# Ledger of designs, part 6: VH-VL binders against q58102

Target 1, 198 residues: q58102
Amino acid sequence: LMDVHVLFSGGKDSSLSAVILKKLGYNPHLITINFGVIPSYKLAEETAKILGFKHKVITLDRKIVEKAADMIIEHKYPGPAIQYVHKTVLEILADEYSILADGTRRDDRVPKLSYSEIQSLEMRKNIQYITPLMGFGYKTLRHLASEFFILEEIKSGTKLSSDYEAEIRHILKERGESPEKYFPEHKQTRVVGLKKEI

## First folded at step 23 (VH-VL)

Design I3
Fold by ESMFold2, fold request of step 26:
Structure I3 (fold): chain C 198 residues (1-198), chain A 120 residues (1-120), chain B 112 residues (1-112)
Amino acid sequence: as target 1 above (198 residues)
Amino acid sequence: EVQLVESGGGLVKPGGSLRLSCAASGFTFSDYYMNWVRQTPEKRLEWVAWISTRGSTIYFPDSVQGRFTISRDNAKNSLYLQMNSLRAEDTAVYYCAREPWFEEEYFDYWGQGTTVTVSS
Amino acid sequence: DIVMTQTPLSLSVTPGQPASISCKSSQSLLHYQGRTYLNWYLQKPGQSPQLLIYKVSNRFSGVPDRFSGSGSGTDFTLKISRVEAEDVGVYYCMQSIQLPYTFGGGTKVEIK
């Protein structure tokens, strides 16, 4: 029974990754990253309780998301900044945990490590990095999410969101920017209940 | 066969209220976000309401916020739009439109529309 | 709100000839995950709108292959390779990257 530490936002993808890993015989421990900007982790804590997995919040250096905000303001596009944050988080966690996972999907472009980046991370840090959703298309993910979860829709960037975007939006606002200029208020989901026992 | 049938349109004086209904059939209603979209006499399309699959989350544009409410009854496969404090600019054909819940974000089927006229 | 601008407002086309409709948005419709949220609808005379193209270039079920969509960022195009009589109506683009969803002003396509 191997412990796996799952990067967790409380959304359907990270939740489904945790469920799949449990079904495969792992013992999932959920991790929500916070950068000390706002307490954006609270709904992820509630979802972790709903799912019945151990959960912790790890606070990392605020400078990581301050640099992400700098990148967004300079380049007018958030993709590289989100990728930078995700890679940095994985590098830091890899120093402490031997099996890491997240909700990265086959159809994502960002954040997503390439195969060579995954190999480099695993070999340099002597860890396993597992992306359980990489083998599934969106129709399969739709089916699985529908089978396991009761979902609620939120606009991205609300204080109720536990993804990297929430704190980056806050920093942009502190700097006098309109976060909507760079991060549209796109609909996203969070898990608010279970339809099926895990 | 997917069907969406609106009803409840009519002539209403400014300040009045009207309740629109949309009857759905031929698909699993609870798997879809539902929307109301209106078409003005000038043929402009304007989105006016969104409701989640279980009805727990709703959104409106500023133009109708506080005056319109949206609801659904999944047991009856029905969508509703309650319109209060109606204004002349609310005159339009009102369509219900379904939106696949999973990351699609487009309207794949529209009803036939029901006409709302707000005039003295 | 994202403003959607369509050109031309009206288009008269000889049957069998191509047609092209432009749609421009006031801000990028590209989400950083790599998806672009621009859709096209057709409203035929006396009918409600119907979906033609979703997410820039994907034809909806039953839509003929003479319809194609392209573009990126803020600039999008709908093309009809050979206009037929059944293609008459008003074409609308719509952004769905954020609420409120917003539509272009429409392009009326007629046969000469």
Scores: ipSAE 0.547, ipTM 0.843, lowest interface PAE 2.2, mean pLDDT 91
Fold by ESMFold2, fold request of step 26:
Structure I3 (fold): chain C 198 residues (1-198), chain A 120 residues (1-120), chain B 112 residues (1-112)
Amino acid sequence: as target 1 above (198 residues)
Amino acid sequence: EVQLVESGGGLVKPGGSLRLSCAASGFTFSDYYMNWVRQTPEKRLEWVAWISTRGSTIYFPDSVQGRFTISRDNAKNSLYLQMNSLRAEDTAVYYCAREPWFEEEYFDYWGQGTTVTVSS
Amino acid sequence: DIVMTQTPLSLSVTPGQPASISCKSSQSLLHYQGRTYLNWYLQKPGQSPQLLIYKVSNRFSGVPDRFSGSGSGTDFTLKISRVEAEDVGVYYCMQSIQLPYTFGGGTKVEIK
């Protein structure tokens, strides 16, 4: 049984990645990243309990999300900042864990490592990096999410979410910026139950 | 064949109440977010209510918050809008509209509408 | 709330000629995951609105290929390459990047 450490937000994508890895015979350990700005990890902890997987919160240096906020203010768009945070998190975790996974999707632009970036990460750190959803289009993801999960819809910014966005929004607010200027109050999903054994 | 049929519209005095219904057929109702959208006499379209597939999450714009409630009965394939404390500006044709639940965020089918007139 | 501005207010078109409708948003409709949430609807005379284009440029099922959408960020365009009599009606853009969903004011297209 191979242990795999899954970057976990409690949304449908990271949850489905963990489920797929379990079905493939891995032993998933869920990791939620926090930067010490606000306790944004609590909803992910709840979902991890529902899924029945081991879970931990790892606190990383607040400077990472301070730099992300700087990038957003400078570039007026959060994409590069989200990519920077994700890559940095993977680099740090790769020093500790030999098999990493996340909920990266085929059809998303950001966060997503390029093929050459994946090869570099794996070679330099001597790890395996698994993106279980890269082979699936949105129709398949819709079907699988509906089969396994009971979902609750939340708006980003109106309820504390466990992805990178929540703490970056907080830092922008501290700096006198309106986070909504850069992060729309878009609907997100949260896994609140199971329909099916995993 | 997808069908959405609204009913319950009529003439109501300011401060009154009205309950709209939308009967759905020809699709799996529980796979869809449902919305109410109204069209004013000036032909402006205004979103007025959203409900999740199992009814656990509901959203309204500020203009109707606290006055309108939305509900659904998936066993009866029915969507409802309870409108209270009605105002003249609520006068409109009210449509139910379905929204695919997974990341689509558009209305693919609309009903034919039911007219609500709020006037002294 | 995101304000959607359509131009022109009305458009009179000779049959078989192209038509173009502009929609501008007060904020970017691009989510950092890479999707842009701008949709187009047509309301034909005596009918309810119907979906034409979703997520900027995707034609809904059954929509003729003479309809095309384009744009990015805050600026969007619907084009009809050859207007036909059945294309008469009011066209609306809608943003769905966030609630409340908001619509443009409409563009009435008529045949002259």
Scores: ipSAE 0.641, ipTM 0.876, lowest interface PAE 1.7, mean pLDDT 92

## First folded at step 25 (VH-VL)

Design F1
Fold by ESMFold2, last read:
Structure F1 (fold): chain C 198 residues (1-198), chain A 120 residues (1-120), chain B 112 residues (1-112)
Amino acid sequence: as target 1 above (198 residues)
Amino acid sequence: EVQLVESGGGLVKPGGSLRLSCAASGFTFSDYYMNWVRQTPEKRLEWVAWINTRGSTIYFPDSVQGRFTISRDNAKNSLYLQMNSLRAEDTAVYYCAREPWFEEEYFDYWGQGTTVTVSS
Amino acid sequence: DIVMTQTPLSLSVTPGQPASISCKSSQSLLHYQGRTYLNWYLQKPGQSPQLLIYKVSNRFSGVPDRFSGSGSGTDFTLKISRVEAEDVGVYYCMQSIQLPYTFGGGTKVEIK
């Protein structure tokens, strides 16, 4: 059984990626990143228990998300900052783990490594980087999510979430910015139960 | 093929109650988020209620929070809006609107509407 | 709440001529994942609203190529390249980036 370390936020995409890897014969280990700003990892811990996978919180330097906040204030748009955080996290984890995965979607723009960035990461760090959802369109993802998960819809910013957005929102607030200016209270789905044995 | 048919509208006094129904056909009802949207006499469109596919999560705007409830019966392909403590400002044509559940966030089909008139 | 402002209020168009409708939002409708949540609806006389364009520029099933949507951030435009009699009605923009979903005030399009 090959161990795979999955970047995990407790959302449906990272959860589905872990399920797919389990079905393919991998042994998934879930990793939630925290930057020491607030204890935002708690929802991810709850979802990991629901899924029945091993889970670990790794604390990285808060300067990473402080720089992300600087980028958002300068550019007035969070996309580049989220991409920067994602790439930085992957570079750091690649020094420790030889098989990495996440919930990157074919049809999402950010966070997502380009083809050349993936090749560079894998060759420079001598790792495998797996994006299980890249081969599936929205119809397939809708079907799979519906087959495996009981889902809850939450608005960003109404509960503490385990994605990068939560700690970046906090830093923006500390700096006198309104996080809503950059991060809308958009609906997200979270896994709250299983319909099907994994 | 897709049909949404509202019913239960009528004339009611301020402070009264009405229950609206929406009968769905031609699609797998349980695969969709459902909404109520109203059109005022001034022809303004106003979103009124949202419910997820299994009925476990519900949202309302402040204007109706605490007075309206939304529910669904997936076995009967039916959506409901219970409106209590009605006010003159609730006078509108009420539509049920279908929203694809997976990250689409638009209304792809609307019913014909049912008229609610609140007057003394 | 996100305020949606449409202009003009009404538009009288000679058949075969183009029409353009503006919609502006009080804050950006762009999510950092790259999607913009601006939709257009048409309410024909005596009918309920129907979806025309979703996520700025995607035509819904059965919508003719003469309809096109464009824009970014807070500024959006619906264009009809050659107006036909069946295009008469009230056009609404809607943001769906966050709840409450909100609509523009409408633009009435008539044939002259």
Scores: ipSAE 0.623, ipTM 0.866, lowest interface PAE 1.6, mean pLDDT 92
Fold by OpenDDE, last read:
Structure F1 (fold): chain C 198 residues (1-198), chain A 120 residues (1-120), chain B 112 residues (1-112)
Amino acid sequence: as target 1 above (198 residues)
Amino acid sequence: EVQLVESGGGLVKPGGSLRLSCAASGFTFSDYYMNWVRQTPEKRLEWVAWINTRGSTIYFPDSVQGRFTISRDNAKNSLYLQMNSLRAEDTAVYYCAREPWFEEEYFDYWGQGTTVTVSS
Amino acid sequence: DIVMTQTPLSLSVTPGQPASISCKSSQSLLHYQGRTYLNWYLQKPGQSPQLLIYKVSNRFSGVPDRFSGSGSGTDFTLKISRVEAEDVGVYYCMQSIQLPYTFGGGTKVEIK
């Protein structure tokens, strides 16, 4: 089995990515990024256990999300900031791991690397970058998620998500900003079980 | 055919309680979020309650928070709205509305509505 | 809460003529993932609201192609290319990017 390191937020998308990779014959290693702001990786840890995959938390420089916060304040829009964080994370991980994967979606604008960016990353770092969900639309993802996972929505504020937003929100708050101004409150989904064995 | 049928509306006095029901058919009820939306006599639409597929997560606007309870019985394909401490401003036609669960965030089907009148 | 403002309040249109309704939000309805959560509903006389357009420009099933939605950020428009008698009713825009979901005040469309 070939090891693949999957950027993992504990959400349905990164979970599906891991499952797909497993089915393709890879050995997924789930990686949750933490920037040392808050311990936002806990949800991902729990989800990883449910999925039965190896999981590790990698702590990266807080400056990355601080810069993201600056970008958000400047642009008054979180898109470029999230893109920056994701790209930066990939660049860093590419120095350590030869096969990287994430849960970026076909129909999402951000985070998402362009073809040229992917090509550049792979060539420069001599890695394989896999985006398993790029072949699926929202309807298909909905179907797949419902087929593989027992999903539950979590109430906002109860548990921190393990995505980049969690720590960025905290930084914004520390700076006296209202995170809600930039990140609308949305309902998060959580994988709480498996409907099928992986 | 997707069908949502509300019931339980009526006349109540301020401070009273009322329980609304919504019977769903024509689709897999447990696969959808459900909402209550009301329309005031002035014809303004106001979202009232949201519930997830499993009934484990619910949301309310501030206007009804603490007074209303939303629940569902997937086995019975039923949605409920328990309204307590009713106020005159709660007078409205109450609709149950279906919401697809995968980041769609719209109401694709509405019931016919049931009228709630709160008056002394 | 996000405030939704519709204009005009009412519109009288000659059959076959176009109609345009504006909806403005107090905050951007664009999610950074690229989705814009603006929906349009029509409530015909004596009926419940029905979905017309979701996420700015997507026609719901069964909605005629004379209906179109456009816009971005905080400014949105519903257009009817050729108004028909069956299009009479009150049109509502709704934002669903964040809770609470909020609706515009409605635009009444009548036939001259």
Scores: ipSAE 0.752, ipTM 0.914, lowest interface PAE 0.7, mean pLDDT 95
Fold by OpenDDE, fold request of step 26:
Structure F1 (fold): chain C 198 residues (1-198), chain A 120 residues (1-120), chain B 112 residues (1-112)
Amino acid sequence: as target 1 above (198 residues)
Amino acid sequence: EVQLVESGGGLVKPGGSLRLSCAASGFTFSDYYMNWVRQTPEKRLEWVAWINTRGSTIYFPDSVQGRFTISRDNAKNSLYLQMNSLRAEDTAVYYCAREPWFEEEYFDYWGQGTTVTVSS
Amino acid sequence: DIVMTQTPLSLSVTPGQPASISCKSSQSLLHYQGRTYLNWYLQKPGQSPQLLIYKVSNRFSGVPDRFSGSGSGTDFTLKISRVEAEDVGVYYCMQSIQLPYTFGGGTKVEIK
């Protein structure tokens, strides 16, 4: 089996990506990024256990999310900041791992690399970058998630999520900002069990 | 055809309790989030309660938090709203509203509503 | 809570003429993933609210094409290209980007 390192937030999208990769014959290694701000990786860790995949937390420089916070404050919009973080993470991981994957979705604007950016990344770093969910619309994702996973809903901002947003929110608070201005509190789904064997 | 039928409304004294029911038909009830939304006599719409598909997660606005309970019985295709410690400001027509899951975040179907009047 | 403000409060329109309703939110309804959570409902006289437009510009099933939604961020508009008698009622905008969900105060549309 070929090892694939999957950026993993513990959410349904990254979970589904890992499952799809497993079904395709890969050996998923789940990677949760932490920037040393808060221990936001706990949710991902739990989900990884449920999925039965190897999981590790990689700590990256806090400056990355600090810069993201700066961008958010400046632009009054989190999109570019999240994109920046994601791209930066991929660039860093590409130096260590030959096959990277994530749970980026077809219909989402952010985070998402363009074709040219993907080509550049793969060429420059000599890696394979896989985005399993790019062929699926929301309806399909909804179906697949419901078929494979037992899902629960959580409110963002109240529970530690294992995405980039969690630590950025914290930094914004530290700076006297209201994270809700930039990251509205919304419902998030998490995987709490499996309906099918992987 | 999607149908939502509310019942249980009536006249109640302040501090009283009332239980509303919503009977769903024409769709797979367990595949949808459900909500209660009320309309005041002034015709303002207010979200009252949210419940996930499994009934394991619920949300309320501050205005009813601690007084209202939302629940569902998927086997019976039923949604419930237990209202305790009712106040005059709770007077409204109460609607059950269906919400597709997976980040849709809209109410695609509403019931006809049941009237709750809280008055001394 | 996000405050939704609709204008005008009421609108009297001659049949066949266009109508426009504004909805403003106290904060952006755009999620960074690209979705904007603004919905429009119509409550016809004696009826319950019904979904017209979801996520700014998507017509719900069965909604005539004379209805259109537009806008971004905090400013949104519902337009009726040719008002018909059946369009009479109160229109509400709703934000659903965060809890609690909140509605505008409504715009009453009448036929002149």
Scores: ipSAE 0.754, ipTM 0.915, lowest interface PAE 0.7, mean pLDDT 94
Fold by ESMFold2, fold request of step 26:
Structure F1 (fold): chain C 198 residues (1-198), chain A 120 residues (1-120), chain B 112 residues (1-112)
Amino acid sequence: as target 1 above (198 residues)
Amino acid sequence: EVQLVESGGGLVKPGGSLRLSCAASGFTFSDYYMNWVRQTPEKRLEWVAWINTRGSTIYFPDSVQGRFTISRDNAKNSLYLQMNSLRAEDTAVYYCAREPWFEEEYFDYWGQGTTVTVSS
Amino acid sequence: DIVMTQTPLSLSVTPGQPASISCKSSQSLLHYQGRTYLNWYLQKPGQSPQLLIYKVSNRFSGVPDRFSGSGSGTDFTLKISRVEAEDVGVYYCMQSIQLPYTFGGGTKVEIK
């Protein structure tokens, strides 16, 4: 069995990535990143337990999300900041784990490493980086999510989520910014059960 | 053919209650988020309720929060809006509207509407 | 809440001529993943609203090619390249990037 460490938010994409890796013969370990700003990881822990995957919270330097907040205030758009956090997390985890994965989707622009960035990460750190959803369009992802998961919908900003957004929103608020200007209360999903055996 | 048919509208006094129904046919009802949207006499459109595919999560704007309840019965292909403590400003045509569940976030089909009039 | 502002309030157009409707939002409708959540509806006389355009520029099934949408960020446009009699009605934009979903005030299009 090859252990794979999967960046995990408790949403459908990261959960589906873990399911696919399990079906392919890997042993998934779910990782939720926290920066010590707020305990935003608790819902992801609950979801991991419900799904039956091992789960770990890794606390990284708060300065990473402080810098992300600086970038958002300067650029007036969160995309570059989210990309910076994603790349930084992968660089750090690559020093510790030899096989990394996440829920990156073909049709999203951010966060996403390019092919050359993936090759660079793998060669410099001597790791494997796996993005299982890159081969699927949204029709396939819709089918798989419906076949495997029982979903609940949450709004960003009204319930703590376990992606990077929650802690960055908190820092923006501490600085007197209105995080809603940059991070809409967009609907996102949480996996709350399984319809099928993995 | 996708069909959404609202019913239960009528004349009601301020402070009263009404229950609206929406009968769905021609599609797999349980695959869709459902919404209630109202159109005021001034022709302004206002979203007033959202419910997920399972009926386990609901949302309302502040204007109706605590007064309206949304529910669905997937076995009967039916959507409901319970409206309590009605006010003159709730006078509108009420539509049910279908929203595809997977990352689409628009209303692809609307019912014909049912009229609610709140007047003394 | 995101405020949606449409201009003009009404249009009177000569048949066969183009029409253009503007919609502005009080906040960006661009999600950082790269998608923009602005939709257009038409309510014909005596009918309920119907979807024309979703996510800025995608025509819904059965919508004629003469309808097109464009824009980014906070500024959006619906164009009708050649207005026909069946195009009369009230046009609404709607943001769906967040709840509450909110609509523009409407633009009434009439044939003159």
Scores: ipSAE 0.637, ipTM 0.872, lowest interface PAE 1.7, mean pLDDT 91

